# VH-VL binders against Adapter SH3BGRL (SH3BGRL): the designs that were tried, part 7

Target 1, 113 residues: Adapter SH3BGRL (SH3BGRL), of Homo sapiens (Human) (o75368)
Amino acid sequence: VIRVYIASSSGSTAIKKKQQDVLGFLEANKIGFEEKDIAANEENRKWMRENVPENSRPATGYPLPPQIFNESQYRGDYDAFFEARENNAVYAFLGLTAPPGSKEAEVQAKQQA

## First folded at step 4 (VH-VL)

Design a37 (framework fv_diridavumab)
Fold by ESMFold2-Fast, scan of step 4:
Structure a37 (fold): chain C 113 residues (1-113), chain A 118 residues (1-118), chain B 111 residues (1-111)
Amino acid sequence: as target 1 above (113 residues)
Amino acid sequence: EVQLVESGAEVKKPGSSVKVSCKASGGTFSSYAISWVRQAPGQGPEWMGGIIPILGIAKYAPKFQGRVTITADDFAGTVYMELSSLRSEDTAMYYCAREEYWGSFDYWGKGTTVTVSS
Amino acid sequence: QSVLTQPPSVSAAPGQKVTISCSGSSSNIGNNYVSWYQQLPGTAPKLLIYDNNKRPSGIPDRFSGSKSGTSATLGITGLQTGDEANYYCGTWDSSLSAGVVFGGGTKLTVL
């Protein structure tokens, strides 16, 4: 299952917009997911810290939400999600099979042919 | 290079409160995790709590829960720690320190002396 | 009192090797990363080791860290007079005392 680490208490418009963008995409495409709120739950905060790979952490500061996982496998942050969306590769980014007839399924079919 | 600049020494009466500040210079302030750590005479460091301003997250050590409040002013680039109901045992050096993901502190302020006396 | 136990003092001669221990429990050292700090007289603590055994930029390789079970060790080789300081271990505690905990400190004297 897709897990999205978010901060419900963030006052940052940028962070809130990025969180809503990711969650909105998942909802619109009927992709099942769990929200993991790091603001209210210390265990979620610790887990996210330990499981965001070192090469994906910022040089300074805390890794900022949204952070995306499929089960325990790190998929990426908002920038990675945005790039995947621009390239019609969101299902691959999430570790999922694109639905039949989608633009991404067509791209995947071309790559396999 | 990041610097954490703390406010000046304080002398307070028992039962009062004290508010100390930590101004971050160099770099993007609000995404840092900033903690307050005190050190009483003859004792090791004691973590009081920390804040990640951009996320609006603050966590307090159980010993200080209810007496300590940590806040941030992103515009001023400053983190504050307010400790209420002061006792003589609160006499200590108070440091602000930048956290590397809770549990390690890579940059420290020079410390603010708080003395609680009658 | 501190949650993590360190010897109050240790001493060695210049050029020798010294080790400083830090003992905890499964809720802290046993389940979390350990950091070490050096505090020279009149200064704030300085990060010496993080993530059990990693050194920040600028820390010489004669300083090392290790962790086994619920205990951690700081090692210093080629001891210098400038190493005289208090040394503190630190980690996260996952139990009812959730938060950062530190050792009581070890005073290193170079004779």
Scores: ipSAE 0.180, ipTM 0.718, lowest interface PAE 3.5, mean pLDDT 85

Design a38 (from d4 with heavy chain E100D M106F V108Y; framework fv_diridavumab)
Fold by ESMFold2-Fast, scan of step 4:
Structure a38 (fold): chain C 113 residues (1-113), chain A 119 residues (1-119), chain B 111 residues (1-111)
Amino acid sequence: as target 1 above (113 residues)
Amino acid sequence: EVQLVESGAEVKKPGSSVKVSCKASGGTFSSYAISWVRQAPGQGPEWMGGIIPILGIAKYAPKFQGRVTITADDFAGTVYMELSSLRSEDTAMYYCARDDYWGSGFDYWGKGTTVTVSS
Amino acid sequence: QSVLTQPPSVSAAPGQKVTISCSGSSSNIGNNYVSWYQQLPGTAPKLLIYDNNKRPSGIPDRFSGSKSGTSATLGITGLQTGDEANYYCGTWDSSLSAGVVFGGGTKLTVL
């Protein structure tokens, strides 16, 4: 299961837009996911802080939402998601198998030829 | 280098309120947790609350809920703490302090602002 | 009373090793990271240890931290007169206090 850590109370337009972009992509592609709100839930905030790897933390401050996991495996932040989307590798990024007939599956098939 | 600069000393009457400020310099403060920690004469530090400005999350210690309000002005790079219904027991040194998550380790501290409550 | 319990004082001679304990419960030390602070007279607290056992840049390796169960320990080796200060442990408490909590402090005297 894909888990997306978000902050419902954020006043940042950038954070809100990034969260909506990730969640909208997952919904549009019918990928099952759980939202984990760090604004209202202390355990979600604690879990996210402890499970974002040290080498993936920003040089300046708290790891910002959205943060993406597959089960307990860290997948990345918004920048990593955006890069994966631009490279047609989102399913690989999420640790999922690309659906047959998808652009990602087609790219993968052509690279193996 | 990161610095936290607090507003000047205050002398207040019982029943009034005080608002102290903490200005961050040397980097972006909005993605850090900024807390207010006070220390009464001869006593240990006591956490009052904190804010993570970019997330819009503020948390207050139960002892101070209803009397303390912590706010941030992201454009000014400043965090404020307002304490109302002042009592003589509120006489203390008030520090602002930074960490990347509440309680993980306050790596930078202001020099402290003295608030004296007397009649 | 402080939620985290520290001995009120500790004493040792120059060059010796000293340890300062910090005792809590599952809702604080047992489930959360522990930090340690040094406070010299007239100054703000200074971070010595974070995330149980890590030192910030500029902190000598004479200072070390550890955590076991619901207790944490600050170790100081090669004790110097400049180490005379109050020492505080700190952590998050998810129970009734629901926030950052500090120990009552330990005054270190170098004899």
Scores: ipSAE 0.337, ipTM 0.779, lowest interface PAE 2.7, mean pLDDT 87

Design a39 (framework fv_diridavumab)
Fold by ESMFold2-Fast, scan of step 4:
Structure a39 (fold): chain C 113 residues (1-113), chain A 118 residues (1-118), chain B 111 residues (1-111)
Amino acid sequence: as target 1 above (113 residues)
Amino acid sequence: EVQLVESGAEVKKPGSSVKVSCKASGGTFSSYAISWVRQAPGQGPEWMGGIIPILGIAKYAPKFQGRVTITADDFAGTVYMELSSLRSEDTAMYYCARGEYWDYFDYWGKGTTVTVSS
Amino acid sequence: QSVLTQPPSVSAAPGQKVTISCSGSSSNIGNNYVSWYQQLPGTAPKLLIYDNNKRPSGIPDRFSGSKSGTSATLGITGLQTGDEANYYCGTWDSSLSAGVVFGGGTKLTVL
């Protein structure tokens, strides 16, 4: 299961749009996921903080939402998600098999051939 | 170098309000938690509350809920703490402190003294 | 007064090892990270340990932290006269009064 850590109370338009972009993509592609709200639930904040790898943390501050996991495996932040979309590699980014007939499955098949 | 600079010392009458400021420099302001921690003479630190501007989160210790307000001016890089209905027991050194969420405080201001007397 | 319990004082000679305890409950130390702060006379507190046992840059290896159950300890080896200070533990409390809580403090005297 894909888990997306978000902050429901954020006043940042940038953060809100990034969160909506990730969640909207998952919904549009019928990918099952759980929202983990770090603003409403301190345990979610704690878990996210503990499980974002050190080499994926900003040089200053702390990890900002959205942060994406598959089960307990860290997948990335918004920038990583956006890059995966540009490269037609979102399913691989999420640790999932692309659906048969999708553009990503076609790209994967061509690259491996 | 990360520095937190607090406003100057205050002397107030009982029943009045005080508003102190904390200016952050040398670091990323909006993505950090900024807390207010006070210390009465001869006592240990007491957390009053804090704000994480970019997440829209403000948390207050129950003891101060209803008479403390913490706000941020993200453009100015400044956090404010206003404490109302002052009592003599509010005489203390007031620190602002930067944190990774609420887990620890890595940088502290030098403190500002608030004295409440008749 | 304080939610977390520390001994009020501890003393040792230069070069010795000292241990400062911090006792809490399941709602605070038992379920959350512990931090430790050093406060020299006339100064603001300084972070010594975070996340139970990690040191920020510039803190010497002589300082260590650990956590077991609902208690945490700060260890100082090779004690120096400059270590004479008040020491405070801190953590998050998850109970109805959720917030940051600190210990009452321990005065370390180097004899």
Scores: ipSAE 0.330, ipTM 0.792, lowest interface PAE 2.7, mean pLDDT 87

Design a41 (framework fv_diridavumab)
Fold by ESMFold2-Fast, scan of step 4:
Structure a41 (fold): chain C 113 residues (1-113), chain A 118 residues (1-118), chain B 111 residues (1-111)
Amino acid sequence: as target 1 above (113 residues)
Amino acid sequence: EVQLVESGAEVKKPGSSVKVSCKASGGTFSSYAISWVRQAPGQGPEWMGGIIPILGIAKYAPKFQGRVTITADDFAGTVYMELSSLRSEDTAMYYCARESDYWGMDVWGKGTTVTVSS
Amino acid sequence: QSVLTQPPSVSAAPGQKVTISCSGSSSNIGNNYVSWYQQLPGTAPKLLIYDNNKRPSGIPDRFSGSKSGTSATLGITGLQTGDEANYYCGTWDSSLSAGVVFGGGTKLTVL
């Protein structure tokens, strides 16, 4: 299960847009996910903070939402998601098998040949 | 290297409110949590609450819930703490402090003295 | 009364070492990272240790931290007269009171 850590109370337009982009993509592609709201739930905020790897943390301040996990495995932040989406590699990025007939599945099939 | 600059000392009457400011100087703090910690004369520190300005998240210690309001003006790089219904027991030094990722407070303001007396 | 328990005072001679304890419960120290602060008379607290045992830039290696179960310790070696101060432990409390909690403080005297 894909889990997306978000902040529902964020005053940042950039953060709100990034959250909407990630959630919208998952919903449009019928990828099951759970939202983990760090603004409403302190346990979610603590878990996210502790489980974003040290090498993925910004030099200054808190890791900012959205942060993406598959179960307990860290997948990345918005920048990583955006890059994966540009390269038609989102399913691999999320740790999922691309659906049959997708652009990504086609690329994977060619690679296996 | 960021510093936190707090507003000047206040003398208030019981029942009034006080609003203390904390401004980042020499850097930014919007993605950090800014905590408010008070210390009464001869006593240890007491956490009042904190805010993460960029996330719009504020948390308050239960003891101060309903009396304290912590806000941020991210554009001005300033965080505020307002404490209402003041009593003599609220006489203390009030610090703002930047909270790092793991509940540690790595940059502190010099403190604002608030004295509540009739 | 503070949530975390520290001895009120500790003393040692210059050049010696001292250990300051901090005792809590599973909802605070047992489940969260511990920080330590030094407060010299008339000054704001200064972070010495975070994440149980890490030092911020500029803090000498004479200062060390450790955590075991629901207790934490601050170690200071090579004591100097300038180390005379109050020392506080701090952590997050995961219970319904949810927030930062501090120890009552330990006054270090270097004799």
Scores: ipSAE 0.092, ipTM 0.694, lowest interface PAE 4.3, mean pLDDT 85

Design a42 (framework fv_diridavumab)
Fold by ESMFold2-Fast, scan of step 4:
Structure a42 (fold): chain C 113 residues (1-113), chain A 121 residues (1-121), chain B 111 residues (1-111)
Amino acid sequence: as target 1 above (113 residues)
Amino acid sequence: EVQLVESGAEVKKPGSSVKVSCKASGGTFSSYAISWVRQAPGQGPEWMGGIIPILGIAKYAPKFQGRVTITADDFAGTVYMELSSLRSEDTAMYYCARDLEYWGSDAFDIWGKGTTVTVSS
Amino acid sequence: QSVLTQPPSVSAAPGQKVTISCSGSSSNIGNNYVSWYQQLPGTAPKLLIYDNNKRPSGIPDRFSGSKSGTSATLGITGLQTGDEANYYCGTWDSSLSAGVVFGGGTKLTVL
């Protein structure tokens, strides 16, 4: 299951838009996911901080939402998600098989030919 | 290089409230957390709480929960700490400090110079 | 009383070495990283060590840290008169409603 760590109380327009972009994509494509609100829940905040890999963190400071996991496997932040969308590789990015008939499935089929 | 600049000294009566500000100079708070740490005369530091300004998330030490509020008026540069129902025991130096890793290896790498708050008569 | 226990004072002569201990429990030092701070009279605390044993840029090799079980140690070699200060350990306490906790402090006198 896809888990997206978000901050419901963020006053940052950029963070809100990035969260909306990720969640909107998952909803539009009917991909099941769980929201993990780090603003309301200390345990979610602590888990996210501890499980974002060191090489994927800012040099200093707190990792910013959205942060994306498949189960406990780190998939990436917004920039990684955006890059995956540009490359028609979002399902691969999420650790999922693209559904039949999607443009990504067509790309994946051609890559394996 | 980022510096933290605190507001000036305060003298308050018991039962009143005080609000101290902390402004980033030469940079921004970015994704850092900002904590408030106080130190009574002759005593060690005592953590009051902290905030991640860009997320609007605050956490308070149990001793101060209900009396302390930490806020930010924007996500670039200013954090506030308000302490209510002041007592003589609240007389202390109040520091803001930048926290490298919130919720883990908490380490305060940049400190304000401190604001003296005196609670008397 | 502080949650983390430090000796109230320690002393040594210039050029000698000294260690300052910090004792806690599994909910703090045992499960979390330790930091150390130097506070000269009339100044704000200064970070000396973070993540148990790492030095920020500008902190000389004379300062070192270590952690074993529920205790941590700050080591200072080649003592200088400018090292006279109060030293505090700090860490996160993971117990219910916890946060950052500090030791009671150790006054280092360089005789």
Scores: ipSAE 0.170, ipTM 0.723, lowest interface PAE 3.6, mean pLDDT 86

Design a43 (framework fv_diridavumab)
Fold by ESMFold2-Fast, scan of step 4:
Structure a43 (fold): chain C 113 residues (1-113), chain A 120 residues (1-120), chain B 111 residues (1-111)
Amino acid sequence: as target 1 above (113 residues)
Amino acid sequence: EVQLVESGAEVKKPGSSVKVSCKASGGTFSSYAISWVRQAPGQGPEWMGGIIPILGIAKYAPKFQGRVTITADDFAGTVYMELSSLRSEDTAMYYCARGPEYWDSYFDYWGKGTTVTVSS
Amino acid sequence: QSVLTQPPSVSAAPGQKVTISCSGSSSNIGNNYVSWYQQLPGTAPKLLIYDNNKRPSGIPDRFSGSKSGTSATLGITGLQTGDEANYYCGTWDSSLSAGVVFGGGTKLTVL
């Protein structure tokens, strides 16, 4: 299961747009996911902080939402997600198999050749 | 070398509002939490609320809910606390204090405090 | 009134040891980390201990913290006259209203 750590009460337009972009993609492609709200739930915030790998943290040490996991495996932040989208590699980024006939499945097939 | 610089002393009448500022210098202002903690004469500290500037997330203590507002101006590196409907019991020293994260129960840097006096 | 209970005062001579207690409930100290602050007259509080027993850079080893059940203790050894101050415990309260709470304070007198 894909889990997305978000902040529901964020006043940052940039963070809100990034969260909407990630959640919108998952919803549009009918990928099952669970939202983990760090603004309302301290346990979610603590878990996110402890489970974002050291080498994936910004210089400040404070990871910003959205943060994406598949089960307990860290997949990336918004920048990693956006890069994966540009490369038609979002399913691979999420640790999922792209649906047959999709653009990503075609690209993956070509790359594996 | 993180420093929190608070605005000057205020004298207000009952029923008015006061807005105190806290300017952060040194360190990464937008990445940490800033809380407001007041201390009435002869009393212990009382947490009013806090904000994580980069996230725009604010949380308020129940006693102050509805009459306190905490906001941040990230470009100015400044956090504000506005307290409305002032009463004589609001006479206190008001501190801004930095937490490494909003949910942490400790504050590693404190401002020098702003005296707010509410009198008729 | 304060949610966390501390003795109002404690006293000891230079070079001696002192302990300051902080008592709460399961919704605060029992389930959360405890911090301690030193406040000299006319100054802002200064962090002495965080996460029950950790010291920030610059705090000497003679300051220590511990937590057991719903109570916490600040220990000070090798007392110095400069330690004369008010001491406050603090923690998160997970009750209905959730937020940071502090103790009422303990005044340490060194002679």
Scores: ipSAE 0.028, ipTM 0.625, lowest interface PAE 5.8, mean pLDDT 84

Design a44 (from d4 with heavy chain E100Y Y101E W102Y G103W; framework fv_diridavumab)
Fold by ESMFold2-Fast, scan of step 4:
Structure a44 (fold): chain C 113 residues (1-113), chain A 119 residues (1-119), chain B 111 residues (1-111)
Amino acid sequence: as target 1 above (113 residues)
Amino acid sequence: EVQLVESGAEVKKPGSSVKVSCKASGGTFSSYAISWVRQAPGQGPEWMGGIIPILGIAKYAPKFQGRVTITADDFAGTVYMELSSLRSEDTAMYYCARDYEYWSGMDVWGKGTTVTVSS
Amino acid sequence: QSVLTQPPSVSAAPGQKVTISCSGSSSNIGNNYVSWYQQLPGTAPKLLIYDNNKRPSGIPDRFSGSKSGTSATLGITGLQTGDEANYYCGTWDSSLSAGVVFGGGTKLTVL
């Protein structure tokens, strides 16, 4: 299951738009996901901080939403998601099997078989 | 290197309110949390609450809920703490501090604002 | 009364080692990260340790932290006269307080 750590209460228009972009993609492609709200839940905020790799953290030490996981496996932040989308590699980025007949599905099949 | 500049000393009467400001200099608050910590003469520090400006989230210590309000103007680089219904027991030094991560490490401190409540 | 218990004072000679304890419960130290602060008279507190045992840039390695169960300790080796100060532990309390709590403080005297 794809888990997206978001902030439901954000003063940043950029963060809000990035969250909407990620969630909108998942919804449009019928990919199941769970929202993990870090604004209202200290446990979610702590878990996200502990599980975002050090090389993906800003100098402040606070990972900024959205942050994307498949189960407990870190997938990336918005910039990583956007780059994967530009390269038609979003399913691979998420750790998922691409839809049958897509270019991504062909690449995944070659990697796994 | 960021510094936190607090507003000047205040002398207030019981029942009034005080609003203390904390301005970032040489940087911005952005993704940091800002805590408000007070210290009465001869006593240790006491956390009042804090805010993460970019997340729009504020947390208050239960003792101060209902009479403390912490707000942020991230564009101006200023955080405010307003304490209402002042009592003589509110006489203290009030610090703002930048939290390292999730309220667990305050790495940059203002010099403190003295608030005296007396009749 | 403080939420976290520290000894009120400790003392040692220059060059010696001292440890300062901080005792709490499962709702605070037991399940959360501990920080330590140094406060010289007339100054704001200064962060010495965060995340139980990490030092911010500029803090000498003479200062160390550790945590075991519901207790934490601050260690100071090679004591210097400039280390005379009050020391406070701090952590998040997940119970009724649901916020940052501090210890009552320990006054270190270097004799």
Scores: ipSAE 0.017, ipTM 0.631, lowest interface PAE 5.5, mean pLDDT 84

Design a45 (framework fv_diridavumab)
Fold by ESMFold2-Fast, scan of step 4:
Structure a45 (fold): chain C 113 residues (1-113), chain A 120 residues (1-120), chain B 111 residues (1-111)
Amino acid sequence: as target 1 above (113 residues)
Amino acid sequence: EVQLVESGAEVKKPGSSVKVSCKASGGTFSSYAISWVRQAPGQGPEWMGGIIPILGIAKYAPKFQGRVTITADDFAGTVYMELSSLRSEDTAMYYCARDEFWGSGYFDYWGKGTTVTVSS
Amino acid sequence: QSVLTQPPSVSAAPGQKVTISCSGSSSNIGNNYVSWYQQLPGTAPKLLIYDNNKRPSGIPDRFSGSKSGTSATLGITGLQTGDEANYYCGTWDSSLSAGVVFGGGTKLTVL
C-alpha cells in the first residue's frame, strides 16, 4: 500500500541517506511497502513526476527521491516524513492507523472521543 | 541567469571521434536533465541523448546507441558528449539543452550550439 | 523522416491568425506532453510552449497550444513580421527504443 520512489543509482550521498532513513523506518516498524526505482524504470520516473502535486514541487528542477505515496495518494517527501517522525505522527502522515498503545494511537483515540 | 556554454567548433576526419562540452551555470545543475540535440543543415532537431546527474541516469536515442556517450562532472558543472565513428552525415550544429521534465522531453534553455564538420 | 508530422509551410498576413498542426501516435503525443519551439535563422530553438498549453515567462499570450488525442496545435494570433521562423513540435516517445522526438518543422512566412 505504501510506495516509496527511490533512485538506486544516485551519486548523491544526501539522497542515499534520506532513502535509507525512510526505508529503514518502515522496515523497523514492520510497515509493508513497495520500492519504486526511478533510476531503473522510466514509467516509475514519469509516474512520480506527474503525481507529486505542483505545490510540493521545487521551484527549479523536478521532485527528487524519496517521494512517498499511499496507493495513489501523495504523502510527502523526506522533509515531510522527517517532520512527522519528530512529531510522533508518522502513521497519520502515511494515512495509516497507529499501533495500539503508541503515543500516536492515544492522540488519535482522543480526537475521536 | 541560467546559461549553457558549449565548447568551440570542431573539424574532424571520417572515422574519428569528437567530444563536446557544455558548462551549466545559474541554476541547480545536478537536478535537471541536460540533453544533446543536433541539427543538420536544413533539417529539424534530433535528440541524441541526455543525463540526469543527480540520479546517475543517462539515456541515448536508438540511432546513436553504441557510438554516443554522455557523462557529467558535477563539481565542474559540465556535461560531455562524445560521438565516435564519425561520418559526413554527422556534420551538424550540436546543442546542449536543459530538460525540466525528463519524461516530457521539453527544453527550457539551449546553448548557442557547436558546429561539428566531418570532412575528408 | 521525422516521427511527428507537421505541414512544411504556412503563411498569413500581419495581424492575422495562423495554426500549425503536429500529428503523432499513441506512444508519443497520445501519451505525453507536447512542447513547441521557435527557431530564427542562425539561432538555437527557443521554447514557446510546454506541457501542451503552458507558456514560459516572457512568451506573449498570442502564442497558445492545445492537444487532442494524437495531435497538437500551435496557435499564433496578431502575426508580426518577427514571427517568421521555423516552428517545431516535440514530445517524449514512450516506446522502449525512443526518447525525445521532434516534428520536421513548419516554416512560417508573414507575407
Scores: ipSAE 0.138, ipTM 0.688, lowest interface PAE 4.0, mean pLDDT 84

Design a9 (from d4 with heavy chain L55F I57V A58T; framework fv_diridavumab)
Fold by ESMFold2-Fast, scan of step 4:
Structure a9 (fold): chain C 113 residues (1-113), chain A 119 residues (1-119), chain B 111 residues (1-111)
Amino acid sequence: as target 1 above (113 residues)
Amino acid sequence: EVQLVESGAEVKKPGSSVKVSCKASGGTFSSYAISWVRQAPGQGPEWMGGIIPIFGVTKYAPKFQGRVTITADDFAGTVYMELSSLRSEDTAMYYCARDEYWGSGMDVWGKGTTVTVSS
Amino acid sequence: QSVLTQPPSVSAAPGQKVTISCSGSSSNIGNNYVSWYQQLPGTAPKLLIYDNNKRPSGIPDRFSGSKSGTSATLGITGLQTGDEANYYCGTWDSSLSAGVVFGGGTKLTVL
């Protein structure tokens, strides 16, 4: 299952917008997911900090939400999600098989051997 | 690059409250944890609590629960610590310090604010 | 009484090596990262080591850290007169003292 680490309480409008973009995409495409709130749940915050790869951490402190996982496998942050969306590769980004007949499935079929 | 600038020394009477400020200069701290750490004369540092402004979360050490309040004005780049019901044992140097996550390593410290509780 | 135990003092001559221990429990050092701080008289503490064994920019490699089980060690080689200071270990404690905890401190004297 897709897990999205979010902050239910944040002083950042940018973070709120990015969270809504990710969650809205998942809902619109009927992709099952669960939210992991890091604002109030310290175990979620610690787990996220430790499981976001070092190379994906910003120099600005610890990783900011949203952070996306498939089960325990790190998929990326908002920027990675946004780039995947622009490239019609969101299902691959999430570690999922694109639905037959989707735009992404069509693109992948044309590129794959 | 980033400095933490604390407010000036305070002299207070027992039973009063004190509010110390910590302002980021030369950068931002909203995505960091900001801790308040005090040190009484001749003693080691003692953690009071902290705030992570970007998440809107605060945490207080049990010893100070009910007496300490930590707030942030992220737009002004300032964190505050208010300690109420002051007693002589609260005489100490009060520091603010930046941390990635609480306890991970406080890499930037304010110079400290002396609070004296007397008579 | 501090949650983390350090020796009250250590001493050595210039050029020598010294180690400072920090002992805790599974709820703090055993399950979390350890940091070390140097405090010169009249100054704020300065971060020497974070994440058990990493040095911030500007900290000489004479300073090193390690962690084993519920104990951590700070090593200082090539001792200099300017190293005279109090040294504190710190970590997160997930027990009843849910928060950042510090050791009682070790006073290093360079004789």
Scores: ipSAE 0.215, ipTM 0.756, lowest interface PAE 3.7, mean pLDDT 86

